# Ledger of designs, part 27: VH-VL binders against q9nrl2r1430to1533

Target 1, 104 residues: q9nrl2r1430to1533
Amino acid sequence: GGVHELSAFEQLVVELVRHDDSWPFLKLVSKIQVPDYYDIIKKPIALNIIREKVNKCEYKLASEFIDDIELMFSNCFEYNPRNTSEAKAGTRLQAFFHIQAQKL
Below, E stands for the ipSAE of ESMFold2; O stands for the ipSAE of OpenDDE; V2 stands for 0.75 times the mean of E and O plus 0.25 times the DockQ between their complexes.

## First folded at step 1 (VH-VL)

Design p1 (framework fv_pamlectabart)
Fold by OpenDDE, second read of step 2:
Structure p1 (fold): chain C 104 residues (1-104), chain A 121 residues (1-121), chain B 107 residues (1-107)
Amino acid sequence: as target 1 above (104 residues)
Amino acid sequence: EVQLVESGGGLVQPGGSLRLSCAASGFTFSSYWISWVRQAPGKGLVWVGEINPDSSTINYAPSLKDKFTISRDNAKNTLYLQMNSLRAEDTAVYYCARDYYGLKGSYFDYWGQGTLVTVSS
Amino acid sequence: EIVMTQSPATLSVSPGERATLSCKASQSVSSNVAWYQQKPGQAPRALIYGASTRATGIPARFSGSGSGTEFTLTISSLQSEDFAVYYCQQYNNYPLTFGAGTKLELK
């Protein structure tokens, strides 16, 4: 990994954030807006948190980075019914991620 | 202008099969989820199923899953509904509808005029 | 499946009057509710989505409200072209389901 791997993580996070389907994932869910979210989701995560971890070089392996991204999607699908806008967006974004992750 | 045009409807005998088409224009077809919705004469709207842009996800109403198949050809901007083992209760106008989704919610923002399928002996 | 119950089945109102249509879900559907208008011989037309957001081109006299299990479509001042059947629909759970509709007719 090293610098090149870190750069790859950073680039991928940027691409995810800029994706049209990133809106459910940009930041942590508001407890005020969704009061029961944190009763259901025990490991909350979002792209802004992942980006911070990338910037702080907290990911030493690609698998660690991928695990956090997959957790993010898992949380989405756990909380949101399959036909919601959030779930649909997540499905597409995850597919995009899977393609890009092959380059890591 | 966004347009959806259904075709392929007609008279079919019980147990028969029919394939409906929905021709899309005026938008990037390959970027949208598309649904089928049917309406029996004098009755309400019933969701049939939906398909995502790359056909990797297809969802059906449970009662129709075994005999209906939704597919799409993005190169032809066309949505399909293959209907098998048709029964009288499948008689309806079949609509294709563009499925909008976003931060503000989801809905069918554009509809075709529908094509009538009549199942009768 | 989630059952969407619309009431009344038929609503008779005079032009210029306010119409209030109800839609109740058998379980919470959050704000994932849309409303459609359908005139005889025509395809449905989207009015409201996300429970309260007007679709593009929809007159301001149409408004939607509600969350969870109770939703309302309001037409503040009925126009002659507003007499039609109105359907609510939930997008929260599969299968997607519609209400049976409310027929808004001329009094």
Scores: ipSAE 0.017, ipTM 0.701, lowest interface PAE 6.0, mean pLDDT 92
Fold by ESMFold2-Fast, scan of step 1:
Structure p1 (fold): chain C 104 residues (1-104), chain A 121 residues (1-121), chain B 107 residues (1-107)
Amino acid sequence: as target 1 above (104 residues)
Amino acid sequence: EVQLVESGGGLVQPGGSLRLSCAASGFTFSSYWISWVRQAPGKGLVWVGEINPDSSTINYAPSLKDKFTISRDNAKNTLYLQMNSLRAEDTAVYYCARDYYGLKGSYFDYWGQGTLVTVSS
Amino acid sequence: EIVMTQSPATLSVSPGERATLSCKASQSVSSNVAWYQQKPGQAPRALIYGASTRATGIPARFSGSGSGTEFTLTISSLQSEDFAVYYCQQYNNYPLTFGAGTKLELK
């Protein structure tokens, strides 16, 4: 049940955090370093926020967890041109996530 | 074991066309950007272009974008390079190379052994 | 495009010696430089990326340094298998560009 589901979400987030391509997604984009980010991206999210939501049992369904991960990737591709290092990292990490998420 | 194997090279006449293939194995092909890189006999390496996992983004060296087309078939774990209007200066070994991207940068971590394209009359 | 200039074109050294290879970019590429080794008739092999990070399985005698426009590959104690052509590459800007190579040959 619930304990098993939380363990699965936590394990997947840990695997994403440890992945070489996670660097653009570890924390929220800095408003100081990237001042136009929050003018373009209306629902910012990052792995540290998703992990906190997992630990606080805020996801009732696997689909809600998956939606937040997909939002994170969608934000990346919306803000960053596809030939940037950020977009390349996002593309590889998203593909890794889709393989792992098949088991959720 | 990660492997990339190029094929389809050979002798072609000027103005001709040729399609190269790169067969991937030992990794999740659909998760990686892959590049084509060429090397003329006795010369250095020249980047041809790259393609992202879902084929939505393809980047080319500006001098080559009008004559070469990169594509991929993830179901077959195969990358392609369509080469049109070939000239003698296109004579080279063509490599496919996997683009590894990590925290400290992007680089070509695995290369195929290459396939030789000779453009001659 | 960014031009990568390698020097010297040829370096003659003996086993056990230190080899130092230079790579200069026509404009800043930050630390986004990789180094590759190529032996005759073979595909290139990745050595260094991010200017100074060794690729998996690469011996400790290979080290990279530099940032901005000037980069160096050092082989601290040259082995017989190290005689090859070495290429630097920038991945900071499109198109991706390589240097013309430095050939390391037996003295």
Scores: ipSAE 0.000, ipTM 0.570, lowest interface PAE 16.8, mean pLDDT 86

Design p1a (framework fv_pamlectabart)
Fold by ESMFold2-Fast, scan of step 1:
Structure p1a (fold): chain C 104 residues (1-104), chain A 121 residues (1-121), chain B 107 residues (1-107)
Amino acid sequence: as target 1 above (104 residues)
Amino acid sequence: EVQLVESGGGLVQPGGSLRLSCAASGFTFSSYWISWVRQAPGKGLVWVGEINPDSSTINYAPSLKDKFTISRDNAKNTLYLQMNSLRAEDTAVYYCARDLPYSGKTYFDYWGQGTLVTVSS
Amino acid sequence: EIVMTQSPATLSVSPGERATLSCKASQSVSSNVAWYQQKPGQAPRALIYGASTRATGIPARFSGSGSGTEFTLTISSLQSEDFAVYYCQQYNNYPLTFGAGTKLELK
């Protein structure tokens, strides 16, 4: 696509942050509490980083914004086994994101 | 703009208690880990503790965990520090500080201006 | 707890000179070190994180280096507004710990 309004990305990020299942994604995984995370995940990202990129007008296209959100979910599913609370939250939040992303 | 504003400091007698507040604005407060850091007059910085977005994880400096309790109210965009059994060595400016998530939860990208707590008879 | 040792305690320099500040950890902290600047009566300001990454809005004259136990903050071509106290912090292990600070003062 084309260049989209900054407010559309901000509104979507706010909706993701406020979702009950956002807790694994609010900020980067702690190196102290999860020491092996950064050995496995090569491109870490979280909602607070994505929101700051939105605020700094770093997304030129909706596809760039969507790619960062999808990277966040991919990291979740790569690190966390399917039966974990993190993976279950990620599955539900990703489904919510796909519905909301139709507005873009 | 990101702002953190501490309040609730003042003069308190030894053995007393105080509750400090930190009011956040200009960012999604509920998305960030926030820390308390203190600084005694003319001295360096000392980490007090931190709290995660949903309050399920709270970490303290081991020397302070029995005296201080950190909590937050995301609906009010406010962080709290409950301070009990205060002694002269607790005299300090108390800062709240926002964690940048790089490599975890412990780099502080924005700080409040601090609130002074003086413990004296 | 990991002890962060900063040296010198006070560094006297003139504007236009290069200032080099040292920070040593009592055990390895990888690259998980941040540097802060504090002026009298003000809150600390983040300068560097991850040992070498400049925080947003920080001038290029500030640079950080090091890994493991030895870290350095360098200020090239010192400006008058740079006279302040500088703190290093490790965020590799709990509790989080700061150095005692290096005061940068006008010669």
Scores: ipSAE 0.000, ipTM 0.552, lowest interface PAE 16.8, mean pLDDT 85

Design p1b (framework fv_pamlectabart)
Fold by ESMFold2-Fast, scan of step 1:
Structure p1b (fold): chain C 104 residues (1-104), chain A 122 residues (1-122), chain B 107 residues (1-107)
Amino acid sequence: as target 1 above (104 residues)
Amino acid sequence: EVQLVESGGGLVQPGGSLRLSCAASGFTFSSYWISWVRQAPGKGLVWVGEINPDSSTINYAPSLKDKFTISRDNAKNTLYLQMNSLRAEDTAVYYCAREGYSKGLYYYFDYWGQGTLVTVSS
Amino acid sequence: EIVMTQSPATLSVSPGERATLSCKASQSVSSNVAWYQQKPGQAPRALIYGASTRATGIPARFSGSGSGTEFTLTISSLQSEDFAVYYCQQYNNYPLTFGAGTKLELK
């Protein structure tokens, strides 16, 4: 059920946060530091927001959780050119996520 | 977006008391450790203390623990700093700062308020 | 308490140059060091945590390195908005402590 799924989501978020390539994803992008970000990205999200949604039991299905994580990566690749450190970190972390998500 | 807003600063006489507030919005306040950090005019940053999500753990800088009390009201999304027996050396801008990722995995200060100035002068 | 010593106190540089700032801990703090930028009249802004991890939204020109007792913040290709005071902080031991800051000023 719900409790077991939330525990699995929390464990996966912890593993993502521990990953060396999580740095672009830990917090929402600052509007002051990156002023054009919110003009380009319509649905901003980050690991801290996803963790809070898990803690508040806002995900009913694993697919909803996976969609938010995938949105986070999609935003990264939409905003950041392929050769940036952000995009490279996103590529590696997304591959790690796909392996871990098989446990959900 | 994440926002922290301090208030309650002002001019106080030596020996006086003052309570500062920090209003939080844009995140689940009850899930984060929050710190108070002060900065005397033209000087560096000095950690005052911190409080965990449920107020069961409060840590202070050893030099300040007898003078200052940190508390929070999660229903109001507000952090407090009670300051007693104030002296001229307590004159500073007081910041509240959120501590990193929830669950304390990173204890750095990821978001800061704008600060509130406390001036202790006769 | 752990004393954080920053050097130099002031560094005069021009836009486009590289700046390297030093931070030394009086005892090992592992990698539990953060760097903050502060401009006059503003609150500090997080740049780096875990000695080398860039905070979200921080430009790639900011990088951190080090472990144990010696840490560096490097700013490659300085921009005009980078002239500010930079503080290192350890969060390995209580009390949490900051360095005295390094001021980057325009040459």
Scores: ipSAE 0.000, ipTM 0.538, lowest interface PAE 18.5, mean pLDDT 87

Design p1c (framework fv_pamlectabart)
Fold by ESMFold2-Fast, scan of step 1:
Structure p1c (fold): chain C 104 residues (1-104), chain A 122 residues (1-122), chain B 107 residues (1-107)
Amino acid sequence: as target 1 above (104 residues)
Amino acid sequence: EVQLVESGGGLVQPGGSLRLSCAASGFTFSSYWISWVRQAPGKGLVWVGEINPDSSTINYAPSLKDKFTISRDNAKNTLYLQMNSLRAEDTAVYYCARDSLYGTKPYAFDIWGQGTLVTVSS
Amino acid sequence: EIVMTQSPATLSVSPGERATLSCKASQSVSSNVAWYQQKPGQAPRALIYGASTRATGIPARFSGSGSGTEFTLTISSLQSEDFAVYYCQQYNNYPLTFGAGTKLELK
């Protein structure tokens, strides 16, 4: 609860950010570089936003935190075709997340 | 001229094996994912599988993964499809097709070979 | 697997008319749909990718639209060379799947 939960979420986000496959997820997708992204993805999210929510204590339960991370991966797989470097990075990072999330 | 040319098709008895080749020219073969797609006579297109540039990732249609093996030799600019335990329903024209460049926003298959016919019959 | 359903199976039209071909996915495929043209004895030829972007060298009379589960290929002012079979394909999820095709034939 409380401080312990916040510390666990913060540590997991830091581990995701430091992973080699985090590059597609660090920041929101640029509307200028990818103009059709926001026509397709209605709930955009990225690790910097999730980390900010952790810092503001906006997650009451581990399930809410996990839901936001899963939304991030879901958006990646919905927008990016399976043969892209983005989709492959997402697949590897999601597998890493599932292992680490067992500690929550 | 960007080109893919399939070869190795022919008549095979049920239970037999066959290896198809797809020779690439006019582009950097080692930079592209390449797929195999088949089409039975008078029928539609069916995706067989794909292979990434360095052969570390190979994806198959679930119904075909235990029967077919995709491989590539980048030094020879050649893609292969090893087909085992062939049945009458495997009779089709087999195409190789170039996927979009890895890391770009893709469209599925921009370049296709002419196809090679495999007939499985007793 | 995601099923792609094309309609009609056969469309009979005359040169100069407009043809509208439908493709429906059993689940959302975003905009990750391509359209191909195939003439007898030939390999398929890419027409459209990303649901609405024309491939290089494809005439302006070909246009694609749609997202999610419903997609349309429109050929305005048909030319004689346009009579062929047209396939839609999703590349959003494995396995990659094609529709059964719409045959465009002379009336």
Scores: ipSAE 0.000, ipTM 0.557, lowest interface PAE 15.5, mean pLDDT 85

Design p1d (framework fv_pamlectabart; at its last look DockQ between E and O 0.03; V2 from the best seeds 0.00; counts 0 for: pae E 18.6 > 2, placed apart)
Fold by OpenDDE, second read of step 2:
Structure p1d (fold): chain C 104 residues (1-104), chain A 122 residues (1-122), chain B 107 residues (1-107)
Amino acid sequence: as target 1 above (104 residues)
Amino acid sequence: EVQLVESGGGLVQPGGSLRLSCAASGFTFSSYWISWVRQAPGKGLVWVGEINPDSSTINYAPSLKDKFTISRDNAKNTLYLQMNSLRAEDTAVYYCARGYDEGKLPYYFDYWGQGTLVTVSS
Amino acid sequence: EIVMTQSPATLSVSPGERATLSCKASQSVSSNVAWYQQKPGQAPRALIYGASTRATGIPARFSGSGSGTEFTLTISSLQSEDFAVYYCQQYNNYPLTFGAGTKLELK
């Protein structure tokens, strides 16, 4: 078989998804499970959406990719209290992201 | 006596940069979360951001994240706020404030500095 | 962000009277609310945290109550030194946010 090489964005998304603290971010929040989420969060986003954008080459600049990832975390911190598992996971994942993003 | 003393404020042109300092004394600086809070003239208080003891966690107000950077030097008992791309609306008294910490996220700001005035004007 | 709405904007009260200040959160902030007092030319001073706990050195005439979205700061008997601006603040969610303040003035 051939060797597959991921782009920097693809690789980073894979790393984020595989991270232990990715569970709040893998897909969009269910409106059924969290009825008020979309009343609060106006620009919902998740790793699956970001991955799709990467696959479609919608990010022309690293800053655009970074902005979407930061939006994802911002949404988490806006909706979730600071002491929640989601917020704590987000804090750790964001720290990981910031380190990895330096390589972009 | 717990003391926080801000410095570095002054007049700066739009687009300019400025770094504020907050010198802490009278307590174990390296054990506390510290925040910056600003107040435009005649306006209310606005949280800028916070930094935890070991700098592993830094949180910003979303509107300020891109141009403000918070850091600290625990060896010098000093908190910093690097401000870039300043605009007129950034004109404010900038306070450093200690977060009351019982081994978790801060509860409230129990001590404040006297503030330092930053004026952004042509 | 969570919006903290304080009312009234200005409250005129006479010394010795009771003052009641309101703070409403746009969504639940549990009991993660603090109150601060600020006098002209001075830094804010912490009064209440955890919605109802007085900060160190704060006189007993100051009290806080509430949970969820409705909070109240009460000064049971106003002293001359109590005329100032009062801010509520939530620390339940990021970003941390303050109310616009209530100015407590002499009637």
Scores: ipSAE 0.006, ipTM 0.645, lowest interface PAE 9.6, mean pLDDT 92
Fold by ESMFold2, look of step 5:
Structure p1d (fold): chain C 104 residues (1-104), chain A 122 residues (1-122), chain B 107 residues (1-107)
Amino acid sequence: as target 1 above (104 residues)
Amino acid sequence: EVQLVESGGGLVQPGGSLRLSCAASGFTFSSYWISWVRQAPGKGLVWVGEINPDSSTINYAPSLKDKFTISRDNAKNTLYLQMNSLRAEDTAVYYCARGYDEGKLPYYFDYWGQGTLVTVSS
Amino acid sequence: EIVMTQSPATLSVSPGERATLSCKASQSVSSNVAWYQQKPGQAPRALIYGASTRATGIPARFSGSGSGTEFTLTISSLQSEDFAVYYCQQYNNYPLTFGAGTKLELK
């Protein structure tokens, strides 16, 4: 990818961060608050990490960027039961992401 | 054999100070988060605070932050609790409890010492 | 901070019976709950972590369940050594907080 596609990735990640339902995804899950998380989730990722990768131009294809965002949601749904606040926030943010990603 | 042994408890007057120690053996002390937990006589358990392996992160129960100080000496395998400005409500058995290995999860307090009694009375 | 409410305060049961202990969090703690047993004059002993995982060396008669705000410790086929006080604890948010305990006593 080019510099213009990376600017679109930055715009999208900023919109995700500003969304009210972003709170479970802003940074990596704390070992202190969630001790068993890393026993279950082997590929942890969060919006601050994705934003850093965009800023460092580490995504060459839109599919690579989309894969990291979808991994973030998949981790949420794998760790959290469907009825939790985290899973509900993830469902709403993922729906928002799918709408915004169509504009890439 | 994992072992935690608290010491330094005793009778102190209100306004006094006391330093508790927790001697660890049977595990790699320098890899673990360690907590202090207290229990007033006949009452439940109350978390006091914790310290990470390299002492870069120390968390306290909010009401105790300014009067209690947690530290550790990894060379001596020892955890410390400095208590200042003690009041009657600080009377409790104080336990040290092993949290989690920073390189491994899960977290819970899997080993506890037998506790040391602090009595604050005029 | 998160309040952990245990019920009942006291539960009277006979050996060989099932005991069910309840713990309710004032807001979601996901599965970040542990259970401890404490006998008179002794330190607490870890039983369950992650809401449902038995700690090392804990007998199969101890089981935990729940997520979010509602958690249960079940002790099947009670043994004489199981009469003690049981505490739940959340580790989802600082400060770490314990319930007030449920005393399990011989009927």
Scores: ipSAE 0.000, ipTM 0.559, lowest interface PAE 18.6, mean pLDDT 87
Fold by ESMFold2-Fast, scan of step 1:
Structure p1d (fold): chain C 104 residues (1-104), chain A 122 residues (1-122), chain B 107 residues (1-107)
Amino acid sequence: as target 1 above (104 residues)
Amino acid sequence: EVQLVESGGGLVQPGGSLRLSCAASGFTFSSYWISWVRQAPGKGLVWVGEINPDSSTINYAPSLKDKFTISRDNAKNTLYLQMNSLRAEDTAVYYCARGYDEGKLPYYFDYWGQGTLVTVSS
Amino acid sequence: EIVMTQSPATLSVSPGERATLSCKASQSVSSNVAWYQQKPGQAPRALIYGASTRATGIPARFSGSGSGTEFTLTISSLQSEDFAVYYCQQYNNYPLTFGAGTKLELK
């Protein structure tokens, strides 16, 4: 908790959004684009949803914020085979996140 | 002859740290993805993580990413697993295993080392 | 994560019989499934990859089949050295996951 921690969450989300590998994570997957996604992924999440939760002060602990980001990556790897552009982007973005999250 | 030889296992107290090594021979080590896989006594196989040829990509099982670090030294043909904050549930034989496709995904494990036993106990 | 479910947990058979081991994925893993044999005190040995391709040096009595979510390992005429634990593994998605194993034991 605290003001400093909330500012850190916002800064990290902004850095993730700006990263070249954020494209699979910016918005929730559309059922029209990917009809089977919601049959496989039961807890969908994306950076726009996480950012909204930060702005509404819904994360009281760093662990809650980190859990939502990790859920986003876990969904990516569960849906997308290892050799897809989505999974490769997720691997690189997750590594970037882990380095940045050390400050939380 | 492809060989993978693990070492560095032993008895460690809860909260302790240990570094395992896997020495590779008989193939171009620097061309392969290599994984760590563990097996608790009497239990099944659990993937720990993997590292690509140039160390630019390292992936971990989600439950282990905060405690374990995988690295490699291609000049020494050696893979490492740094284990920190060890608990009783980390007691297992740790295997290094070679990914079949040279630098490609997806892959299966075509060669395994004999393993090194890590026992976390007081 | 993708869950690999193996059945039966234990299969009791006699030498010369056919053994059929099943492996089910919680979602499609294409054909990216491998089978491993493990004897007590030994490292796993690769038997099958790509659901149906035998690894180097593996006898013809071992065969694999399946795609998507349902996979089978068949041993057509059991030899005494085949009594071991068999694991299936998906390598389609992260994290890589193994089944809990099927123990093949002597009747």
Scores: ipSAE 0.425, ipTM 0.856, lowest interface PAE 2.9, mean pLDDT 91
ESMFold2 (binder alone), look of step 5: mean pLDDT 92; pTM 0.942
OpenDDE, look of step 5: ipSAE 0.000; ipTM 0.642

Design p1e (framework fv_pamlectabart)
Fold by ESMFold2-Fast, scan of step 1:
Structure p1e (fold): chain C 104 residues (1-104), chain A 121 residues (1-121), chain B 107 residues (1-107)
Amino acid sequence: as target 1 above (104 residues)
Amino acid sequence: EVQLVESGGGLVQPGGSLRLSCAASGFTFSSYWISWVRQAPGKGLVWVGEINPDSSTINYAPSLKDKFTISRDNAKNTLYLQMNSLRAEDTAVYYCAKDYTSGKYLPFDYWGQGTLVTVSS
Amino acid sequence: EIVMTQSPATLSVSPGERATLSCKASQSVSSNVAWYQQKPGQAPRALIYGASTRATGIPARFSGSGSGTEFTLTISSLQSEDFAVYYCQQYNNYPLTFGAGTKLELK
């Protein structure tokens, strides 16, 4: 390929994707495998969708990007009980995100 | 370098109270669940409880729930265990242990050195 | 609570031999089992998680297997530094529970 410069949003999404706790957030939850998910979660989102929006320059403000990431975590905590591995991963990744988001 | 250092152990009389501390460094303490685990002399490991990053969720072993209180101070990177109504059976080395991640939940990747609590008259 | 039963309580082996340690759960814990090594006067050290995944820095001679209720830790070609107590732990259900340990000692 060619040389390119990554945006601040792209760099942060890459850091989230590479984090050990990203596994519940990489892709949308399967309706076939988890049929009740979409009955509970009104606005599903995942890191692959957020990254696509970054690449298409759909975020005009840092607040819009932050809102989508926070929605992803909110969905996790709404669906998954606090003592699940998903909720634990979400809690750790959200704290990591809050530290990194201070750069924005 | 990730480090967990327990302190506050010592000799205490039956019925007494003691507060243990675990000082964390080398990682973002405020991002991790941390557990207390104890080990009586010559015996195995027993999970005491855990606390989430913002202290909104604290889980205890059912047999220990009424005796112990877990708390944390993220500004000081310190975890606490308040121990009340101590009995001889509470004599143990107390460890703090950090949750580990590798795409799925892992219980503990790093442990402190432990602090010895001896309950004796 | 889920009871974790380790066997044998003590295993006597010589350097260079293979050691096989067993861990049984009183009910299914899926693959949510970890193994720890503890030397006298030291804190436990993580060896295996998810029943079969080696923790970072753990030598290849350590391997884990099993799912459901039956789990095994194997140490191939035992080294002198491997003589220690080994604990299994389930993290499938609360409260988290450990086995009583298997002491690996020099024959």
Scores: ipSAE 0.000, ipTM 0.536, lowest interface PAE 17.1, mean pLDDT 85

